# Designs tried in a protein design chat: VH-VL binders against Protein STK_02290. Part 19

Target 1, 225 residues: Protein STK_02290, of Sulfurisphaera tokodaii (q976g0)
Amino acid sequence: QEQLVAVNELNENLGKVLIKIARDSIANKLGILKINLEDYLSSLNDPILNKKGLAFVTLETYYGNSTSLRGCIGYVEAVAPLKEIVSKAAIAAAFSDPRFPPLSKGEFDNIIIEVTVLTKPQEIDVENRWELPKKIKVGEDGLIVEYGILYSGLLLPQVPMEYCWDEETFLAETCIKAGLEPDCWLNNKVKIKKFQGIIFREEKPKSEKILIIKPSEVKCKKEEI
Short names: E, the ipSAE of ESMFold2; O, the ipSAE of OpenDDE; V2, 0.75 times the mean of E and O plus 0.25 times the DockQ between their complexes.

## First folded at step 6 (VH-VL; framework fv_acimtamig)

Design m02 (from k04 with heavy chain Y106L; at its last look DockQ between E and O 0.65; V2 from the best seeds 0.00; counts 0 for: pae O 2.6 > 2)
Fold by ESMFold2, look of step 6:
Structure m02 (fold): chain C 225 residues (1-225), chain A 126 residues (1-126), chain B 106 residues (1-106)
Amino acid sequence: as target 1 above (225 residues)
Amino acid sequence: QVQLVQSGAEVKKPGESLKVSCKASGYTFTSYYMHWVRQAPGQGLEWMGIINPSGGSTSYAQKFQGRVTMTRDTSTSTVYMELSSLRSEDTAVYYCARAEKFYDFLSGYLNYFDYWGQGTLVTVSS
Amino acid sequence: SYVLTQPSSVSVAPGQTATISCGGHNIGSKSVHWYQQRPGQSPVLVIYYDNKRPSGIPERFSGSNSGNTATLTISGTQAMDEADYYCQVWDSSTVVFGGGTKLTVL
């Protein structure tokens, strides 16, 4: 029996547990927290955490009034329990993001951890590909563009909100992310998938208080020229 | 511990087909991509293709398109590579190699090979 | 079509620093991975994403990548480092390996 976590099953308390999993996994790899990760994860018996799931873990460096990206890795194929996905993604975001050096012990107390839980991506099916923009909701949907196993690109739901993109621009930019022409979404051999996400974020480094963020609440910040 | 154990060495004649197996253990089989890479005697490494064990989808290097088939059996955690219409230049050691499925915003799913099988020598001789 | 160029061989004395180059057009915009293959053995990942070291790889292994050249550096070279070394990138959804460099420790 295939069992997938739904984002509406996750409340603030489970969001806190997901962030704790991420932080403890990183602390363990740094040698700050001496635990057996397999035993730790096995002790988490909540049925929701044991469903297969999809997530990204984002790390940001905290500057008090601002933050900057420090790592972001995710899994969008539901092949393992949510708790394991979050642990693995956290470790990869800290140590294996090609944009950044491995996280140091000195940085550990000055990062904010964010866990984004995703719905299962679903392929958008239309008779006429020109109708695809009508099937996408900016502010709620993230997009995946796939052409075979090796051409893929992903944009999270908040991206078009930040840049004030319309649906067609969102499609085009996701095509570009996949390494394809901007109009690749008109090609019948290209799969377009959509998903949603709920964001759990530490308010401050290591804080117990968390924020729950919906992408639809992100305001357009792109300046008009 | 992660292990990739391949089938034993084979001797083949030109025109025959080969089938190499790679049995995975010590990790969740469907959570990683599997690649095949070969190495002719005294030569470098040559990528042959990739399989996603979760759904069985594949992509092959252009050189091998039409001759190679990659399959898997999730119940035994095993991937297979078949190469048909063998020629003398197909004499090589054939490796399976594992890659992570995590997505990063620079490389996408296109990752490095973190574990390799022991290799399978296939000799094609007349 | 994308080509990675490595020297065929590099020789160093024990304790010296070995450098192995991997040339490619605009390789600095790609992620470079390095594999060690000891005689009669399978390849082993020693550097990934230009300069990251997997668990269990000695700290004497390091990497860099800029412009048209990526470099694998082995400081304090030991006899056990004698092996073939391959660089690897992804280009146009295809894996490309360099031709390999035989490191000899004399």
Scores: ipSAE 0.653, ipTM 0.858, lowest interface PAE 1.6, mean pLDDT 91
Fold by OpenDDE, look of step 6:
Structure m02 (fold): chain C 225 residues (1-225), chain A 126 residues (1-126), chain B 106 residues (1-106)
Amino acid sequence: as target 1 above (225 residues)
Amino acid sequence: QVQLVQSGAEVKKPGESLKVSCKASGYTFTSYYMHWVRQAPGQGLEWMGIINPSGGSTSYAQKFQGRVTMTRDTSTSTVYMELSSLRSEDTAVYYCARAEKFYDFLSGYLNYFDYWGQGTLVTVSS
Amino acid sequence: SYVLTQPSSVSVAPGQTATISCGGHNIGSKSVHWYQQRPGQSPVLVIYYDNKRPSGIPERFSGSNSGNTATLTISGTQAMDEADYYCQVWDSSTVVFGGGTKLTVL
């Protein structure tokens, strides 16, 4: 397997570029920006951006003192360079998230963009499946549950923090996300993978200032998925 | 422009195998999943299976388990579907269909078929 | 196995509104996609994720999904809309199609 982008390869500057890719991709789709997206992406020559990677793009509506989810899409397979993944995810988050109507031009200037880049997922191997929770750290690890090509679920590291989950609940919820039973992680035929992530976030809509957020810094919202 | 061009019609005998090709163009081949769907004459659509972008993983409908093999060649941007031990009931138009796979935050796996091949008629007769 | 139920046929006069239903247990919790297939042609995506239209699909096509029924609605139906329509969902790692509905424009 090809080497994926590592978190330690990313910095604030690349984070800014990733945010810009996301924002420009959305703007272009809205017709606010008129560019050839392929040419734009091709013009980005940073070796890290050209490595295959995993990423999620989250959009939030900005209300000044609060935000609300407006879209969140990611690719769970590193099938393309990171720059392309972010572009595609951003467009999908804005216009193809089934939970939300397509983003309008009027909303664009009030959206905060967040890009989460994932490390290479690593399978967690344990002799006893009951030991899996001990191999996972909430606030640090994201999870992938896989049982064949059609049963696959991914939850980002910040998700269990947002919902105040422990490790076992995190596993169960990831199973559910995969379309499996909550206790699927006890099945040795089910692959459990963990990864870490780095989060780049606009401080404000269209802000030049980008925040780097650790999943462990995410506060519990006491909300249920 | 996205195009999926399939191989031509075939006539087969019972017990033989068919292999249909689907050549993709106009997009990044390795970024999309490919599905196969067939349709018997006068009947509805029937899902056969899926192959991931790398070609390393497949999943088939239970009905076709053991008889169907899906592969893909990145160098030629072509996906193949082979069906063995053909029966008269396998007479159908076979379609390749492109699907983008992504995850949302809460709903999980999302997938639909945005482009279809022109179809390949395979007739199985003694 | 999960089953999607569609009426076998629906007839509508030109200019009238056609509605095609797709029934399934708690289908409102799923994402429903719709495909149009004209005679002798390949299926074409007309609605995805319940109510979203792909580029190039006329605005007269719309979709809804709630409870146990998803609905494809075609307002101002035209002769060119005469086709078979299929609903589709994912269920338990399987793609499921409805039986299809033949829409006749009288």
Scores: ipSAE 0.057, ipTM 0.682, lowest interface PAE 2.6, mean pLDDT 91
ESMFold2 (binder alone), look of step 6: mean pLDDT 92; pTM 0.946

Design m03 (from k04 with heavy chain F102Y; at its last look DockQ between E and O 0.66; V2 from the best seeds 0.00; counts 0 for: pae E 2.2 > 2)
Fold by OpenDDE, look of step 6:
Structure m03 (fold): chain C 225 residues (1-225), chain A 126 residues (1-126), chain B 106 residues (1-106)
Amino acid sequence: as target 1 above (225 residues)
Amino acid sequence: QVQLVQSGAEVKKPGESLKVSCKASGYTFTSYYMHWVRQAPGQGLEWMGIINPSGGSTSYAQKFQGRVTMTRDTSTSTVYMELSSLRSEDTAVYYCARAEKYYDFYSGYLNYFDYWGQGTLVTVSS
Amino acid sequence: SYVLTQPSSVSVAPGQTATISCGGHNIGSKSVHWYQQRPGQSPVLVIYYDNKRPSGIPERFSGSNSGNTATLTISGTQAMDEADYYCQVWDSSTVVFGGGTKLTVL
């Protein structure tokens, strides 16, 4: 993961393309669009899209003045080009999120797509594990907790903002997501990584206007996971 | 079309090692995890371990710790499973199985076996 | 260790509904996957994440999961459905399979 897409390499135009990739991928799976997905992705020649990258795709049902989560899937290993990751994540978010039934054709036109591109994760090294919260900034950093191949969890930068978490709670919740105890971050055998992200979001379903959102701008919903 | 093609049947003696190959095609090899599962004659499925897309990380079932090694070659899109110190109880059909690993917003990582190899029969007999 | 319990065998007449149970402690909090294995063949994913069907799997296959029991249901059972069925979950760092259920179509 040495040459991942950097946030500063992305712009509004690329954001639009990423959203389009996500939407077209879902549409194709629904049969609304009939394309060869591999050929479509291969036709995208932007060097940034062809760099390995990390991304999450979030789907929300649009109700005019409010939205609700409809799916959210991401890949934490940068083993494929960003364009492919976004496509896969979008399809998974729509049809393979275990929290939701598969997306129906009737829902498609009422969905907002959000693509979060992640920076290269960096391991946080501290001599004293109790200092970890001081090395993390809620509203900026996402977290990855890793303990072997099977204990891995990732929370996006906007997540602690949405739930009004502090840094310690953020660590604890990421541990839980990894399938570990809430205090796993005190174990020096557990790897704690931080990253940042850029969020591209449709203003409205299928909107040409794309919003660029900073995680720090996300409002607290005072809801529990 | 996704295909996992495994090496042919083998006959081994106790104490020897087996090495089964699984050649993948029809998809991006470096995007998926690979698992190994075996099945003794007339028995159920038994999970052996997992290898990540890069091949740099593995996890094995406790039963096989110290005796199993999983590797992968990106250049040939092939995954290998080696089992040493074979016993008669190791007689089984060995399967490679592809699994996608992704993360959701709240529930951690997600994984299941969507494609399986045809299986490789290994018979361990004196 | 976490254990999944399946009945050893289930019999059903053609056209009838077959149900295969998979018992596990608080299994409803886990994601259950189901695999079909016909004699002499490799396992095939038929249900994932409790109730989702992969592409190519007939609609007569469905799944549910709650409490301590996951269930695979095959409506309008056909002769071709005769096979062994395995439930599967993740438990901590280990993949766990049920013992398998042999479905016989009478």
Scores: ipSAE 0.535, ipTM 0.839, lowest interface PAE 1.1, mean pLDDT 93
Fold by ESMFold2, look of step 6:
Structure m03 (fold): chain C 225 residues (1-225), chain A 126 residues (1-126), chain B 106 residues (1-106)
Amino acid sequence: as target 1 above (225 residues)
Amino acid sequence: QVQLVQSGAEVKKPGESLKVSCKASGYTFTSYYMHWVRQAPGQGLEWMGIINPSGGSTSYAQKFQGRVTMTRDTSTSTVYMELSSLRSEDTAVYYCARAEKYYDFYSGYLNYFDYWGQGTLVTVSS
Amino acid sequence: SYVLTQPSSVSVAPGQTATISCGGHNIGSKSVHWYQQRPGQSPVLVIYYDNKRPSGIPERFSGSNSGNTATLTISGTQAMDEADYYCQVWDSSTVVFGGGTKLTVL
């Protein structure tokens, strides 16, 4: 059915389950965890996990004091239950991200897994497109720019926080991500959608303790240097 | 087991229309994009367009704009491709091809074709 | 109007390495996918994202992509590898295929 997960339904316990789904799916593909993945997922009966959902899975290599990106893939169309899209996204992030080789067994114990669950993207309603920056909250909203089925770009809510962008810069950069000119958001044929997200992240590789991160808490990287 | 089964071969005359079907099974129909690709006898592959079966939205190669229409029926997990105003150069094998919908931050939605239908030969001659 | 250029044919002896090129302006900045088509059959994906193999494709198939050339490499070439091979990219919002290369194993 068209039942969608709302981010406010997700608590720490469900965040732990989502991370476990991601980690077990990768472990299964590596041959580390020998399970029937379909049976495992079917055994998860929580109604929230069985709603259709939107999520990204991010993998990072752990260096103790820092991390680096190792893969990030997700679904922004609610095509399957949340539990299934987290499993598929985890596997894709580990083995099919074009920026990285397939994850090795040797890396498995040294990655951090992060699951970002998204709200359904909604088109921003505005009569004058010059007012779009006023309808966007940096630190809360992610953006999608769409022009037809084949021009699309997405930036997660934490991105403008990391780069210290204002709303107009956020719009322009999302246009560029879609393969369009920076001012494409002024074009009435271009759809601008916004969404929110909640981030569940392992504190350390394979840790039982997880972090729940609001995008507004992300600090500008320039200040960290 | 993923399977894409297309309708049978057709013989057409110039000026007519063709309509090829592609029935999907072994996966969730709306979770993947469907493309159409054709191949003239002894020649290479030519992309015609894409449909999102979830909402039915489409995008067509410029060469086929105004002549091609792609539709779907989610109740039968079937995609259709119609090509109008046929001419002899439209003689080809027509393939449906499936593509992943996942989003990656390097390539976006623009993915490869992981499974192909068996092809439908359409011959246009008078 | 992005163009991919492939040689019309490549011949190799059994057991040797076959190399099939796919030329394009700045193709190294694009993701290249490769399809095998045996006579009278549908295409089959053999390489995606330059160098990744789908499940069921032998390890003797590999790929690379840099500069203006992407390459499909088949080591230990077997008679059953005789087929047409097509490279494919996305150029903006358009799918582009190479013209195809007929691989012959003598």
Scores: ipSAE 0.544, ipTM 0.826, lowest interface PAE 2.2, mean pLDDT 90
ESMFold2 (binder alone), look of step 6: mean pLDDT 92; pTM 0.945

Design m04 (from k04 with light chain Y49Q; at its last look DockQ between E and O 0.78; V2 from the best seeds 0.00; counts 0 for: pae O 2.5 > 2)
Fold by ESMFold2, look of step 6:
Structure m04 (fold): chain C 225 residues (1-225), chain A 126 residues (1-126), chain B 106 residues (1-106)
Amino acid sequence: as target 1 above (225 residues)
Amino acid sequence: QVQLVQSGAEVKKPGESLKVSCKASGYTFTSYYMHWVRQAPGQGLEWMGIINPSGGSTSYAQKFQGRVTMTRDTSTSTVYMELSSLRSEDTAVYYCARAEKFYDFYSGYLNYFDYWGQGTLVTVSS
Amino acid sequence: SYVLTQPSSVSVAPGQTATISCGGHNIGSKSVHWYQQRPGQSPVLVIYQDNKRPSGIPERFSGSNSGNTATLTISGTQAMDEADYYCQVWDSSTVVFGGGTKLTVL
């Protein structure tokens, strides 16, 4: 209903810019890169970067042949221009993820940055709630479960692929993520929204080369850890 | 540079309503949640509720359900809290407080207050 | 219905370490935030997410959270640290504050 970033507007060059915004924002906060961040962002005049958007920034510690989660923060509402969302989410993922201590200077050169841009979530309307699994597509859709402002949970499109879930399991796990019972999606007072995403990821720490990942290409993991 | 400026102190009679304003500046108004917290004289902090300025949705603490209404005006970057059917026990300092809309996949919404208004003393007496 | 319990007061000599506890059932599984309120002033965030300091908060402020107790620690306590201190969590759908602790520096 307003100008929001669409996934098909994002190409490799814009993906590189989004990753650079994330990395430079973290570097600036660490004191490694001494810039005025507001001036830097305002100099980015690409109309797509100035559209409102939703994004998550994921940091992973790099071990060569594997990675592990180091932080993941984002916005589930399109509150600001995409360039600003990515900057703020990157800083929050590095320093304000409650699961991890603040990122240190020593870690900075050994992380992979991943930016996931989301489409506008669309509420799924059905008369018979048992039809909801038929309205979502594992490998394409992410899910948001909302019950008022107080209960909210989100799972990205790649998550059910990683776990080899079917659509009903995906709904149930998103309910649990929202702090609700697994069958909450049958409750008419619960909103179910779907969205899509595109993933831009550094190939190696600080690399200019990036990977563009479609969620449908994600292979399932062997077991939980 | 973030600033939350509240309306001035008020004296009210029992049975009246109060309406406190909180004008935000120095940030994008709709990008943050706004909460209201009150503090009776000599007492601790008491949460009243939350508003999402983007769409105006609200949630209120159970104690205030039916008496409190929170609204906003995005054109002036202002939130309002109205409390009806006042009693002397509603005498308090009323604060607005800002919270980020960060979402963490494992912890959910991050719910702490990074900036507070200066407070508005409302005295209810006959 | 979740309850946070704080002592009503704590006294410390200048230069000594003050500790302020915040008790709650399984509080170690929650993120605990701490606010300082000087007389006649608004609360100020001094610790968030158990042990993280906002910009501008001195390093002598620290925090911990495990089991049923979160703790705010102020080392090298100064006269300007005399204030009320509140712990806070989010529990399911509501914000919960502790009752507050008056720190006296004498």
Scores: ipSAE 0.474, ipTM 0.794, lowest interface PAE 2.3, mean pLDDT 90
Fold by OpenDDE, look of step 6:
Structure m04 (fold): chain C 225 residues (1-225), chain A 126 residues (1-126), chain B 106 residues (1-106)
Amino acid sequence: as target 1 above (225 residues)
Amino acid sequence: QVQLVQSGAEVKKPGESLKVSCKASGYTFTSYYMHWVRQAPGQGLEWMGIINPSGGSTSYAQKFQGRVTMTRDTSTSTVYMELSSLRSEDTAVYYCARAEKFYDFYSGYLNYFDYWGQGTLVTVSS
Amino acid sequence: SYVLTQPSSVSVAPGQTATISCGGHNIGSKSVHWYQQRPGQSPVLVIYQDNKRPSGIPERFSGSNSGNTATLTISGTQAMDEADYYCQVWDSSTVVFGGGTKLTVL
């Protein structure tokens, strides 16, 4: 397949653009902006933005000294240019996350947007499946578990950090996300893939300043998914 | 405007194969999954299978395993469903249905059918 | 296999509220979608993810999902709402439809 966007191809400037794509896409859907989204995306001619990519968009409600999750949606297949993926993910995060009602106009100015761009997933090959945890690094690797087209689960690199998981727990939880048993990663018919990610985050709602966050910098919240 | 236009009605004999086409337009073809659902006369909806955006992966309902093949042609924005070894019970209206597939941390993959083809009646009779 | 159970038929007078149930084990933990199918037509998505309305769907359509029952509610039912309604979920990596409910507007 086509070469996907690599994390090292991204910089703060592109991060800002990705955040803007997400914010503008949501704004347009809310009717705050009135643009032709397709034309807008087409006008972005940066080669990196036009490469196929994987991304998640996370929305958080901003309370000044704290935040809370408001939506999180991603695409786990590189089916479109990164700019389109981010746009679609942002809209989905705002309006199609089943955990939350659709975002209202009143909420828009008080959300923080976070865009996580993923590297190309690489299948982890081991002779002994019990060695898989040794091939994974919490705080760096995200995981994809696949068993056919319909049994698939993905957890971002920051997720095990947020919940204080070790590598084995991380595997088990990813199996659960795939709709499989927690020990599915011991089955050699199940594909285990790892990837890395870069996180771009607004410092404050609609801020010009964008933070670049490493998954390893994410603190444990001592919560369970 | 999103449109799914299917091929016309067909009459088949038992043992033959059917191949229904679904031509998509009005959206990025390679960004969406496609499903096939059929409906026998006077009956409910029955899921047949799914094909991913690239066409490289499929999954079929157990009932149709070994008998159904789904393919897609990116160059023509067309999805195909072939069903072999037809039986009288295969008489039905066959639908293609577009599905957005995205992922969240809580529910996993999210899918629903936001657009449907007009349906293709296939009659299997001796 | 996961099974969704719908009543075979529901009748309502014009202007009244129609309620269609979709039963399933712990269905409240799933996302339920609803489709409307008028005679001789293709299904149309009317509710997705339990309670969300697609663009173009009237506000009189609403959905809820909790426990073992999802519900499609049509307030101020109109003649044009006469149709078959199907609930749908994903389970064990398969699509599952309810048996459908015929809504008759008296």
Scores: ipSAE 0.207, ipTM 0.736, lowest interface PAE 2.5, mean pLDDT 92
ESMFold2 (binder alone), look of step 6: mean pLDDT 93; pTM 0.954

